# VHH binders against q9xw16: the designs that were tried, part 201

Target 1, 132 residues: q9xw16
Amino acid sequence: MSGWNAYIDTMTAAAPSIKRCAIVGAADGSVWARTEADNVFKASEEELKTFVALFNDVTQVPAKGADIEGVHYVVPRTEESLIFGKKENTGFFAVKTKSAVLIAVYEGPNEVAAQVRKAVESMQTYLNNAGY
Below, E stands for the ipSAE of ESMFold2; O stands for the ipSAE of OpenDDE; V2 stands for 0.75 times the mean of E and O plus 0.25 times the DockQ between their complexes.

## First folded at step 17 (VHH)

Design we5 (framework vhh_gocatamig_d2; at its last look DockQ between E and O 0.94; V2 from the best seeds 0.80)
Fold by OpenDDE, look of step 18:
Structure we5 (fold): chain B 132 residues (1-132), chain A 120 residues (1-120)
Amino acid sequence: as target 1 above (132 residues)
Amino acid sequence: EVQLVESGGGLVQPGGSLTLSCAASGFTFDDYGMAWYRQAPGKKRELVAGIGSGDDTVYMDSVKGRFTISRDNAKNSVYLQMNSLRAEDTAVYYCAAPKEPPEGYGFDYWGQGTLVTVSS
């Protein structure tokens, strides 16, 4: 699992507005890697279990929103493997791979979100091609 | 083409109330969340309130208890009821909607905005 930390570093380097980031198991929300120290990703595995289950029916997510690290986000829309949300000057992107969910929480003006999406989707593509 | 048309802005005294309306067209309104943003002079645009495709709502802390976002899917409209208005609420208020897939990173479409001025 220590090898997954490199992917966290890659995403955070690609999008400086990412404050916290995690890679979790798509099946159970188990944490494979996460940002630590001053930017520790704080979501519990119980919360993550609930979160990853959102991907079972993404069409319902915009009606209910999503919770990450105890924070509630409004979800403008979803895609089959993409959930994103907003709150004040913060937001998140979550993408699903074959076996994982990548979550990035960001802070900044609206324009920074584009870079965050690009970062997580790039990683999504890489991991999918790698079989994960 | 997506169109968002705001209305209802104006001059109000502190403590007053105002209701903003947004008429949306050009996308599947019922499937998407909507939002109100505001931008004061010299400041960045900020999310004031958001509403999901259902009744889910989020607010910035400074407007909690004073502002209420709602939607009417039959009218393809979103509203912002603003009570107990303060001088610091003065801004141009924008209605916002997400882009349809595959593009978008949040609320990507904006209306022309409506000016709200709170002053004695």
Scores: ipSAE 0.910, ipTM 0.953, lowest interface PAE 0.4, mean pLDDT 95
Fold by ESMFold2, look of step 18:
Structure we5 (fold): chain B 132 residues (1-132), chain A 120 residues (1-120)
Amino acid sequence: as target 1 above (132 residues)
Amino acid sequence: EVQLVESGGGLVQPGGSLTLSCAASGFTFDDYGMAWYRQAPGKKRELVAGIGSGDDTVYMDSVKGRFTISRDNAKNSVYLQMNSLRAEDTAVYYCAAPKEPPEGYGFDYWGQGTLVTVSS
């Protein structure tokens, strides 16, 4: 992909605790870019289609949780364009832009989660301002 | 003011059972997930079990099949049924809740904890 991989690099550099991340289409979950090589983001097409559809009504998500990469996460609560989940020492943050969903999977204690949230929300703002 | 009050800890022999309780107040309990964390001496706190606002649950692998998290929204309470207890389950157990939007990163509020000791 052309410039989308640079956004992956920007997010992972901003929060080193991010182990895998992706930018996917908000309508269908199609992968625009993802971490690769030793840190391949490995969610299936079916899983991503289901995942991005959670943003159709974020208020329902805490009751059901969310699946990413075959891992089920409890979702403590949501915000208008933000879903985050926890399982063991891992978690995720996902944010929706006009056209995309940014997903970051991280490892570490709760103290690193703030960096991850800031990284994905900064990119969310940038892409929204750019029309994506 | 958010308050989380744990109870039910104590001394139990290996193979025994114990039920932890957490009374929650100061937030919209029904809308949010809840969790139990634990911290053994010299270890970081770790997520033991989480429960969504409905019946959705997650467990750490080492407790799956032995522990059950549940909630009673009428009592604003969350519970952890601990069966087949092992020495490695010895820890202080904490009830945890998220902050209200737009703040928070996960389970951000913590109780004072209740000590569980599994020993002969």
Scores: ipSAE 0.590, ipTM 0.852, lowest interface PAE 1.7, mean pLDDT 90
Fold by ESMFold2-Fast, scan of step 17:
Structure we5 (fold): chain B 132 residues (1-132), chain A 120 residues (1-120)
Amino acid sequence: as target 1 above (132 residues)
Amino acid sequence: EVQLVESGGGLVQPGGSLTLSCAASGFTFDDYGMAWYRQAPGKKRELVAGIGSGDDTVYMDSVKGRFTISRDNAKNSVYLQMNSLRAEDTAVYYCAAPKEPPEGYGFDYWGQGTLVTVSS
């Protein structure tokens, strides 16, 4: 019996450059599933609550940046249901569905970012179609 | 079409300073974050400093405290003030801007670059 962890496995298989990821509740940032063990996604409950609230007005995010796992990222721009950030050799993509926010942190140059975005957006589409 | 034109590179002694400038056109500059990348021969391109649409900034750890990124929206320009330069800062420096939706995954447009050489 696999729960939400099966979706984490699907995303990381589609984009091996994802180092850590999570699926959290859009309303409160509660963790539904995340990478574990040596690749555990380490974000506090308070940080996740703050992060998902950014989707209430994404137009303000590029002016302030975003924090994930205690790391501050510059946000170049946003889309209605997409926030992405950059710092040095790290980056993230976060997408909002009906009920969830998917967060993927990756390491590496810009050329791997497209693969990570594609994996996260594919899962976003799947979950939205499933009513989540 | 987004256009980015860098200037200010040159030869400088270790411990010296340079200011790089980037003139941007072809998009609503005020709404976008901007960045400086660099690439040394045989190395990968790396993000040196980023600035949001406001004053939010990010720096690579090795330049933090020495480099300062800033922007002037009235001039559609972004700057990199480089102090206490070291030999390892020698690289071609690129101004960068994001692509518009639905494409893009970071700072995806780059200028032609400006060479910074730190040498005695």
Scores: ipSAE 0.801, ipTM 0.905, lowest interface PAE 0.7, mean pLDDT 90
ESMFold2 (binder alone), look of step 18: mean pLDDT 79; pTM 0.784

Design we50 (framework vhh_gocatamig_d2)
Fold by ESMFold2-Fast, scan of step 17:
Structure we50 (fold): chain B 132 residues (1-132), chain A 120 residues (1-120)
Amino acid sequence: as target 1 above (132 residues)
Amino acid sequence: EVQLVESGGGLVQPGGSLTLSCAASGFTFDDYAMAWYRQAPGKKRELVAGIGSGDDTVYMDSVKGRFTISRDNAKNSVYLQMNSLRAEDTAVYYCAAPKQDSEAYGFDYWGQGTLVTVSS
């Protein structure tokens, strides 16, 4: 909770369009940190376990989409360590590191999505270099 | 070169129906989700409907139950069947596909668009 919250704060400061985000364990979806108070990330343990398992074969994800916080998103495509989804003006970016998955849910027009992806990928690089 | 060619737009009366078609080329169509966006005068472009590579679908709330997105992988085509059209559906409609590079943020390639006007 406490130690990992600094990384949550860094991502949300870099991309103000992020409404909610979390850092979860890549193996089991256990929550290490998430946004709190007015923007609590509200995914169940079973949903997160299902979500992180998508990284075992990202090529299957565009066929079925992905669920975050009970919302179903269409997934346009994936990259080896990246899943992103869209629904109306809401979207998410999720990236996998060695031991974590970073999930950021954002709201806003398509032009802000680039800032959200950049923030999540910058943190992915940082955590991978730190051994996480 | 990714290419998306829309057709089927036109003028229709409120309550009418219209079918939009999109022919895609230049990428491995079967591996990607496809979408329809629209942009009304003075508004931002918004996602109307999306269809996964395995045909799972998503719709904006205001069109759910009225619009149906479908795809035909053998023809590299995606369709939007629009029923019970309203004046608020008036917009340029764009077929959309994800970019193939590291600048993909959603559905980032759009076709030229096809105008749908719902008016009496």
Scores: ipSAE 0.730, ipTM 0.879, lowest interface PAE 0.9, mean pLDDT 89

Design we51 (framework vhh_gocatamig_d2; at its last look DockQ between E and O 0.93; V2 from the best seeds 0.00; counts 0 for: unsure alone 64.97 < 65)
Fold by ESMFold2-Fast, scan of step 17:
Structure we51 (fold): chain B 132 residues (1-132), chain A 120 residues (1-120)
Amino acid sequence: as target 1 above (132 residues)
Amino acid sequence: EVQLVESGGGLVQPGGSLTLSCAASGFTFDDYAMAWYRQAPGKKRELVAGIGSGDDTVYMDSVKGRFTISRDNAKNSVYLQMNSLRAEDTAVYYCAAPKESPEGYGFDYWGQGTLVTVSS
């Protein structure tokens, strides 16, 4: 089958306002799949290792924000398995599964953020049920 | 019930300054980031500045270096100091706070807004 890239395609089809996304290992930020070419997700493995470590204590994240692709986002609040951030008309949702972190960067007005969150959380549920 | 009350808007000449204030209540203010949005006539609302529960800040590129967001946790207040104002800064400015799940998507609660007009 098409591997982890199929899940990237599923999320972007469900929420077209997603501009870039990735699926990375929860333990180390290693990239399993990401958008490429004109939609390349440009986070380094070093940045991703730092980012996934935020899930070790999400309560500290609103105090310091989060960096994705060299862009700093304010983090309004967190949930145990969810970090989301905002900057201008862009934002991200990141969710943790058993063994992965899904990161979706979107652009557009607040009207589209709900659909992006739904797409990411639906995939989180699917992967958790699949043992990931 | 979350309440956000803005003040400080007005008419100012280009190059002038204004300070906006927002008094917040109805939630654990110290634990959450706060933000200022603005909306010009016929435009979408846009995030101008955000401040984390600590000292973290974010600004839209066109206001960086001119605007400063700050907070006072003892007063449950957030402020926007606006310097070197330009005609394109003319907008209604909204104080914003996050909403709890299931419908939290960013900064989802806004106050009534305060009008800033920059005109000669």
Scores: ipSAE 0.743, ipTM 0.881, lowest interface PAE 1.0, mean pLDDT 88
Fold by OpenDDE, look of step 18:
Structure we51 (fold): chain B 132 residues (1-132), chain A 120 residues (1-120)
Amino acid sequence: as target 1 above (132 residues)
Amino acid sequence: EVQLVESGGGLVQPGGSLTLSCAASGFTFDDYAMAWYRQAPGKKRELVAGIGSGDDTVYMDSVKGRFTISRDNAKNSVYLQMNSLRAEDTAVYYCAAPKESPEGYGFDYWGQGTLVTVSS
């Protein structure tokens, strides 16, 4: 778990609008790393188990939305390994790697979303190439 | 080409009601969530309400209980019923849709907007 914290730091550094971030197991939602202290990622493993299961059929997610940390988001659309949601001035990006799901919750105007997506997708690419 | 055309805006007194409509075209409407945004003078555009492709709904806290977003897939339309309007609801309201392309990261298409003015 300690080694995974570096990837959390990398994503949060790349996109300052990211408020909370987590790396979880794609199979079971187990937390591998997360932001802590004042920006603690608060989703329970039970919630995360449900969340990561969304990737089993992403086509249904826009119809139902997604929940993270007890907050419900509308999901504009999905891709095979990408789910993103919006609520007020907040949102999230979640990407799936071979074995993990990266989740970044952000806050700010609409324009910040592009940077957040870039950060998590860059990490997605890195981890996939590393076999994770 | 994606097109979003809003209508229904106007001048209303506090406590009044309006219904905004948005006609969408140029994409597979039924597959995507839709949203209403608003932008007041000098403020950033903010998400007022969103509706999933399956009638899932999300609202900003200040409009909960007063606004209702709905959609009619047969008409490729999304609506915003606004009740108990307040002065602070004054803004240009935008219909929003996601891009189908991979570079999209939210509700990236916008209509021309319709002005809602709440004033006594």
Scores: ipSAE 0.898, ipTM 0.949, lowest interface PAE 0.4, mean pLDDT 95
Fold by ESMFold2, look of step 18:
Structure we51 (fold): chain B 132 residues (1-132), chain A 120 residues (1-120)
Amino acid sequence: as target 1 above (132 residues)
Amino acid sequence: EVQLVESGGGLVQPGGSLTLSCAASGFTFDDYAMAWYRQAPGKKRELVAGIGSGDDTVYMDSVKGRFTISRDNAKNSVYLQMNSLRAEDTAVYYCAAPKESPEGYGFDYWGQGTLVTVSS
């Protein structure tokens, strides 16, 4: 009840360029928390299931890109537990924790992207240390 | 070191065509997506088109149907075929690649650029 929404607020406060974000289950893409109201994170259950499965082999992702909220992104490269993508002046960063995937969709140039990556990786570290 | 060398820019009439080329070296070209960006006078640099390591593509909305990005992994090259050119396509075009290190955030390496001018 007290909920996962506080983690959403922490990430968006740390990187104001984040327009939408979510915390989803790593095994099935189920939504644990997301931005709501004016900035609702809009991804289908089927899309999220497909998306989190990309973490089963991140080396294949630059070849095929990734879809979030019906938008297709080119994925420049990946790291273990990190997928990020670009389209026009927008992008996303996604990181995997033990139990979850954190997804942040942002607008802005590469300089802004550094803040977004830092925000999601800080939360990744925190959740991993907490057992999630 | 990473090197990205663009070529193929020039002066062209509206409705015309150009092909831009980018020769890449100094990294494992086949593993990474590549991109073309452009910067018009007085504007911010914008992603025009991206191509995945396996030929997946993304385009900015205003160029869809007119521009085609492609790559030749045997030649470590990426191309941008630009058709039906418009005055608003006038810009310096940059080839871009991701940084291999963990500090990368997108397409972090840029060439020197090639100027495309669309004018009658």
Scores: ipSAE 0.629, ipTM 0.855, lowest interface PAE 1.5, mean pLDDT 90
ESMFold2 (binder alone), look of step 18: mean pLDDT 78; pTM 0.780

Design we52 (framework vhh_gocatamig_d2; at its last look DockQ between E and O 0.91; V2 from the best seeds 0.84)
Fold by ESMFold2, look of step 18:
Structure we52 (fold): chain B 132 residues (1-132), chain A 120 residues (1-120)
Amino acid sequence: as target 1 above (132 residues)
Amino acid sequence: EVQLVESGGGLVQPGGSLTLSCAASGFTFDDYAMAWYRQAPGKKRELVAGIGSGDDTVYMDSVKGRFTISRDNAKNSVYLQMNSLRAEDTAVYYCAAPKEAPEGYGFDYWGQGTLVTVSS
């Protein structure tokens, strides 16, 4: 398997509430790895290009929300390298590294969201330290 | 200190309307999305509607077309207009806001709640 798929496995193991996730290029949204099989991360190329561009100015994102996998999420707030959103009983966390954006889509209440945030931010730190 | 104070709940007949209000203080209201959640007896708290720091909105599917969320940034207030109310809408309704960075995981501050009862 490619080396990037191992990082998908690491995040989903660390946070079981993650239903789908992906690692995509920060410049263009190209998919480096994603969950597959019955849990396919299904965002289109155009959606991912639009999504990663949100990191060019995160301060604008709470005003307009974000789309992933054809689902529109309200974005409560952002941080320089972090966007997260909510829709009914689902949400996402996305973090930017030097070269990539890590996206995790989860189901469950806010109480389980902490696990998801920790998983993606731990990987963010690891990839940044590795030069990505 | 963050404060979220809901009002406007009460007893209504099926098919009736209510407007809920939330007065917010203690944070940078204009920068954040806001939300209404509800919790019926024996049920999990669920996100009913969210509104971005601008005018972007999200609704749970069962309330689309009946409920409208809005905000007035000059008054640090959020509203939920509830029309065509049904018995299933009976719940305590909570106004919610995010924590400021670097904390939080979604909508992390909650008001005291306001009770909406829909019955004949």
Scores: ipSAE 0.732, ipTM 0.892, lowest interface PAE 1.0, mean pLDDT 91
Fold by OpenDDE, look of step 18:
Structure we52 (fold): chain B 132 residues (1-132), chain A 120 residues (1-120)
Amino acid sequence: as target 1 above (132 residues)
Amino acid sequence: EVQLVESGGGLVQPGGSLTLSCAASGFTFDDYAMAWYRQAPGKKRELVAGIGSGDDTVYMDSVKGRFTISRDNAKNSVYLQMNSLRAEDTAVYYCAAPKEAPEGYGFDYWGQGTLVTVSS
């Protein structure tokens, strides 16, 4: 699990607007790595279990939104392996790999979202190619 | 082509009410969440309210209890009821929709906007 911290660092370095980030098990929401200290990712494993289950049927997510760290987000649309949400000047990107879900919570104007998505999807591609 | 046409803006006094409407076309309206943004002079555009493809709603804290977002899927329309308006609510209000393409990363389509001015 300690090796997964490097991927957290990679994503946060690639997108400075990312405030908190986590890598969790796609099957059960178990935390493999997360941002810590002043930017600790605060979602409980129970919440994460519910969140990762959204990927079982992403078509329903826009109707209900998504919760991360006790915050509720509206979800504009979804893709098979991508869920993103918005609230005020914050948002999140969540992507699913073969075995993991990458979650990045960001803050800033709308323009920062593109960079955050790129960071998360780049990691998604890397991990998928690595078999994870 | 996605089109969003806002209406209902105008001049109102503090404490007044206004209802904004947005007519959407060019995409599968029922599948997506919609939103209202606003932009005041010299400020960044901010998400005021969002509504899921169902009844899910999200509001910025400063408008909670005063603004209500709703939608009518039969009319491909989204609305923003604004009550107890304040001077700080003055802004151009934009209807927003997501892109259907993978390039979308939020509410990426915007209407032309409608001006709301709250002044005594």
Scores: ipSAE 0.901, ipTM 0.950, lowest interface PAE 0.5, mean pLDDT 95
Fold by ESMFold2-Fast, scan of step 17:
Order: C-alpha cells, then structure tokens, then sequence
Structure we52 (fold): chain B 132 residues (1-132), chain A 120 residues (1-120)
C-alpha cells in the first residue's frame, strides 16, 4: 500500500478538473503514486525519466515543449520549480519538490487551470515542509 | 506593458486562405512561447496553434495540415497561415502570450482579436 495515494486524492478533491495525476521521483521519474482505473495516468517509465530531467534546466523547455502520456504540449514559460503546458483545451502543471515531481493533467480554460495550479502548489509546499 | 496587435482577418470564401499577423511588445519575446486562440459565437475560447521559443509547434486536430504557425524573433511577430478555410473556422482570432512569473496559467494575455469570416 502506498501512503502517497492519499496525496493524489487530496489534489483531485481540491481541483476536480484534474483528469489524471502522479507523484514521481525527482531523480529518476519512478512512480510513487498515480491516479488509477478510469483515470489511470499512462506515462511510460522512459517518458517520465526524460520529463523530470527537464527540471535540471527549465529555461530550455519553452524551446522544445514537453511530452506527457504520449501527448506533446507547448510550454509557454517556466519557473525554477514549475513547468506547465498547453494543447487544445488540455494542459498540465508539474512542480518539483526536494525529492518529488507532482504532475497534474487537466481539461478546461484558464479559470480551471488556476484551480489546478493552486492544488499542485499547495501540495508542493506541504511536501517540501515535510522534507520531500 | 505587454501589447499584442493582430491583423489580417477578413471575409474569405470556403477553400480560401488568410495570413494573420501579431506584433508583440513589452516583454522578452524570444524567451516565451506564443499562441493563436479563437472564439466562435456561443463557444469557449480554444487554442488553435502554439509555437515554442524554438521550433516546437502544437495544433488543434481540426486545423492540422491546413494551418501553420510561425514566428520572426527579429520582428517580435507571430503568424498564422490559414489554408483550405472552412465555415467552421469562422471566429475571432486572438494572439496570446504568457504572463511573466509568478503569474499566469498558460497563455493569459490576449490582444484585441481579428475577425475571420468564412462564407460564400
């Protein structure tokens, strides 16, 4: 049983527009927890390794975009611990903590995106304060 | 501070072509992705095409193969070449840019828009 699943539940309760999400290791992209069943997060191990490595130099990401679940997103801009992307009516927010990367995929306009960003950043703060 | 000025919209017949232009100012254009959104009457605003600070692009499925987004960093401009236009492409088209950190959730700043009408 993974205690990390409780954090997935907390994020999806805070922002119901999150379609799929995961908590992965910052060093290697190993999955600690993810949404399952009808909302299964379907990123490959190789894709996640590539994705978390983007946080080594976020300034390069807007030039090349990012791939999550085989979907390519344009990345408008980044911050030291934040990458977000857009495609059609979908998007994602990914935030890095000391040991983890939180990834949330959502559907909806910028008003919805604001709720999703708030949810993942709240969890980022919590995990950093907990030493993760 | 940030300003986006669109041009190039107009009335065109089905199968025709238009090129939209967007002149941007007030931010470090070269560092950011840019996008084109559209909004048809009674519908939500949707991302039509996006272009990264390099050569990366994304397109809405219904416009792939017909629309091409490009940028010219020397002119701080982004373009949308629209070919094989359909009645369903009728919308106000907006050039969009991200807000600077720590604000924003995507492409959060839009220009005034330019109307594209596809009809006979």
Amino acid sequence: as target 1 above (132 residues)
Amino acid sequence: EVQLVESGGGLVQPGGSLTLSCAASGFTFDDYAMAWYRQAPGKKRELVAGIGSGDDTVYMDSVKGRFTISRDNAKNSVYLQMNSLRAEDTAVYYCAAPKEAPEGYGFDYWGQGTLVTVSS
Scores: ipSAE 0.793, ipTM 0.904, lowest interface PAE 0.7, mean pLDDT 90
ESMFold2 (binder alone), look of step 18: mean pLDDT 79; pTM 0.788

Design we53 (framework vhh_gocatamig_d2)
Fold by ESMFold2-Fast, scan of step 17:
Structure we53 (fold): chain B 132 residues (1-132), chain A 120 residues (1-120)
Amino acid sequence: as target 1 above (132 residues)
Amino acid sequence: EVQLVESGGGLVQPGGSLTLSCAASGFTFDDYAMAWYRQAPGKKRELVAGIGSGDDTVYMDSVKGRFTISRDNAKNSVYLQMNSLRAEDTAVYYCAAPKEPAEGYGFDYWGQGTLVTVSS
């Protein structure tokens, strides 16, 4: 296919606590690549379109939270190109590039989140430098 | 300096109620989500409830319908109303806030904690 699945593999290898992740289009939430098989990332087209639109004004997100795969997360804070959320022992990091949004859902306490954020931000940097 | 001060813990009988309070200072309270975590003896800390900078809420499944998180921005305070308490709710409860401006990974500032003991 497009080869984007290699980037999914890179992120999951860098942070094994990632349970599911995807690379989606920033404009429409279309899935470019995602984890497969037993850890398939699944979200409706409508949910992903709604989610990527959150990056239009991230300052509003902590007031209302975010939904990924039908799960509602509280969003502690945001940065211009970063949204992250928490629910029980699960969480996510989502980062925006010029053309894409990378979403990684992980399980574990806050101490595992650092590696997940690092993996997602490293890929964000790579894709931005590649013009995506 | 971010400071979180919890109060309201104590000994209560099963089926009873307690309200925990957290007074926050040192940051722009109104702009951030706040949370309550707990740590039971021999267990890891877990997110009990979270509240957005508006009033969006999230609850741990085992407390949903029994616990209510709320906030009062005029008082820079967040509350956890705990009803129908069970022995399994016995824990030290922590108020938590996200770090600003340092990189964070969730709710990274913690208060000192307040002990809740549910026993007969």
Scores: ipSAE 0.691, ipTM 0.855, lowest interface PAE 1.2, mean pLDDT 88

Design we54 (framework vhh_gocatamig_d2)
Fold by ESMFold2-Fast, scan of step 17:
Formats: sequence, structure tokens, C-alpha cells
Structure we54 (fold): chain B 132 residues (1-132), chain A 120 residues (1-120)
Amino acid sequence: as target 1 above (132 residues)
Amino acid sequence: EVQLVESGGGLVQPGGSLTLSCAASGFTFDDYAMAWYRQAPGKKRELVAGIGSGDDTVYMDSVKGRFTISRDNAKNSVYLQMNSLRAEDTAVYYCAAPKEPGEGYGFDYWGQGTLVTVSS
């Protein structure tokens, strides 16, 4: 449990365009680690519980979109363990591991989104291999 | 192969209206969200409006209440109804679609664009 902030630091170092991010429990949305201070991840307990439940059936998500930090995003499509959304010049990537959901909010064009997706998927692979 | 073909652009006076249309082919249209982007001279491309597979919508703040995005799944088409047009809305408008699962970062396929000019 200790040191989860190191994974936040690893993701933000790999993709500096990540504005805010968090690692939360897949079962209940409980926060394990998140960005703080000037870039605090502001999602409520209730919002995160609702958000992680989207992974129970990702095929329904493009029909309804997703809410993160009180912002509603259109979801272009989903993959088995990946939800991503868009709103103006912002977006997010969220990936599910065995025990966690990683959420990264970013600003910028598709080249920035590519870097963020790569960082989040790399961490997803690492945590899955570590049994999380 | 994904194809997106826009139409409906033109020259209008401030306060006027235009309807943009996009015909999509080459993918499972009904399963995906669709979007309209625009790019004004000297500016970056920006997401103007998005519509989910179930008609959920999102708009940039400056067009909310003036623009309406809609879709017709039977025709594989997306529309952007633009009312109360302003000079600031002058841009090339692009219809956009996501790539197939396993690749992509949002709305990654774009059409050729249709020019909208709002001037007196």
C-alpha cells in the first residue's frame, strides 16, 4: 500500500502532459494515490464509485459518456479494459488492472493523447504483472 | 477503409444558419461516437461537438445553445446545425470518427473538411 505515489510520479514523468491522475480500487473506487497540490485530482468518492462500475460493461459507455471531476466527456469507443473520453481540448484515459483503475486527465491534441495512452497502458501492464 | 465526406459549408452573414452533413462508411458506425472539429486560420483544431452512440452530446462552451449535433444511424450520417453564427465561427469544419479497437487516441479519422465563412 505504501509508495503508490511513486507510480503517479512514474506516469507523469513518462507523459508530462498529464494534468491530473489517480490510482483507485477497481471494486469501490477508493483512492490509493492521486496528484496533489496545484494539480489535485478532484473526483468525489461517489463519482469514483460510479466510474469504476463502468468497467462491469464497457460496451454501454459510448451511449452515455462518462463523468470525471464533474466534467462530462463523450466516449468515442471502449476496449475490454480501456475507457477514454474527450471534451474540447481535454481528455482522459482510464485502464483497469486486476485490482485497480488508473485515470489520467490531460490537455492537448492527438499527439499528446498518444503519449498519455502509452504511459497509462505501460503502468497497467506493470501492475497486472505485479499482481495488482 | 474509413471514409468521411462533409458537405454544407458556405458563406453566411453573422446571425445566419448552416447545416453541415457528414456521410460515413467503412466501419461499424452505430457502435461509435462521432464528432465535429474545426480549425480556424492560425489556430489549433478543436472539438466543437460530440455525439455518443446513444445520442449523448458534448459541446464546447462557446457554441452551446447555438449548435446542435445529431445523427441518423440508418443513413450513417452526422449533422451539425449551426444557428446564430458569429465571425469567430469561421473555420474549416471536420467530421471525425474513432479508429477501430486496439489503436487510436480519440477521434482519429477526419474528413477533408468543409469551409464555413461568416462575414458581412
Scores: ipSAE 0.694, ipTM 0.863, lowest interface PAE 1.2, mean pLDDT 89

Design we55 (framework vhh_gocatamig_d2)
Fold by ESMFold2-Fast, scan of step 17:
Structure we55 (fold): chain B 132 residues (1-132), chain A 120 residues (1-120)
Amino acid sequence: as target 1 above (132 residues)
Amino acid sequence: EVQLVESGGGLVQPGGSLTLSCAASGFTFDDYAMAWYRQAPGKKRELVAGIGSGDDTVYMDSVKGRFTISRDNAKNSVYLQMNSLRAEDTAVYYCAAPKEPDEGYGFDYWGQGTLVTVSS
């Protein structure tokens, strides 16, 4: 029922390797929209609050890694508004907008990650331009 | 330019141990995470272990408790200590680093690899 679900659908359609994704509040990690059913994004409220707080100082993240859906990822490096992580055949991209954080979990080798990053960054640009 | 040089591979019996070393150059080593990948005969390359710029580590489930990744920032080196080796660990092992400048999608630079064979 949420209008925000349309943005989830747009990201998933843009990068078929995205298995689960969510749009959450940048201040508190509250879920605005997420993938459902077989692709349900399963992060807890406490985990998401911790995760969005990483954007307060991304320079610390490669030293500590990041947790999403109870999975701990190594974070190779960060950019000001971008955190990405790797574990086995799984990875994620997370980007911060003015008021939201977009999180996309994907499966596959590094070769598919480029399309996932582009999809997430395109949505980041759209939401920033829309004032979110 | 990033350069990674692996060493320490060899033939070992099941249950044995090996230590792999990786010498890195061409980037600000201390600020970056490092990783070990492997590729078994006829299989795709997979992430075995990662180590953050601090104490953070990540392992694939099948090597947890057997493998230990570590780093020495003074030597620009990353290590993989492999204990209780199994036949399924037979692979070429690659040291990996993130791409510079600010592009890339994971660990994008890899060395030439070092062969580990676990056989009786």
Scores: ipSAE 0.636, ipTM 0.843, lowest interface PAE 1.4, mean pLDDT 88

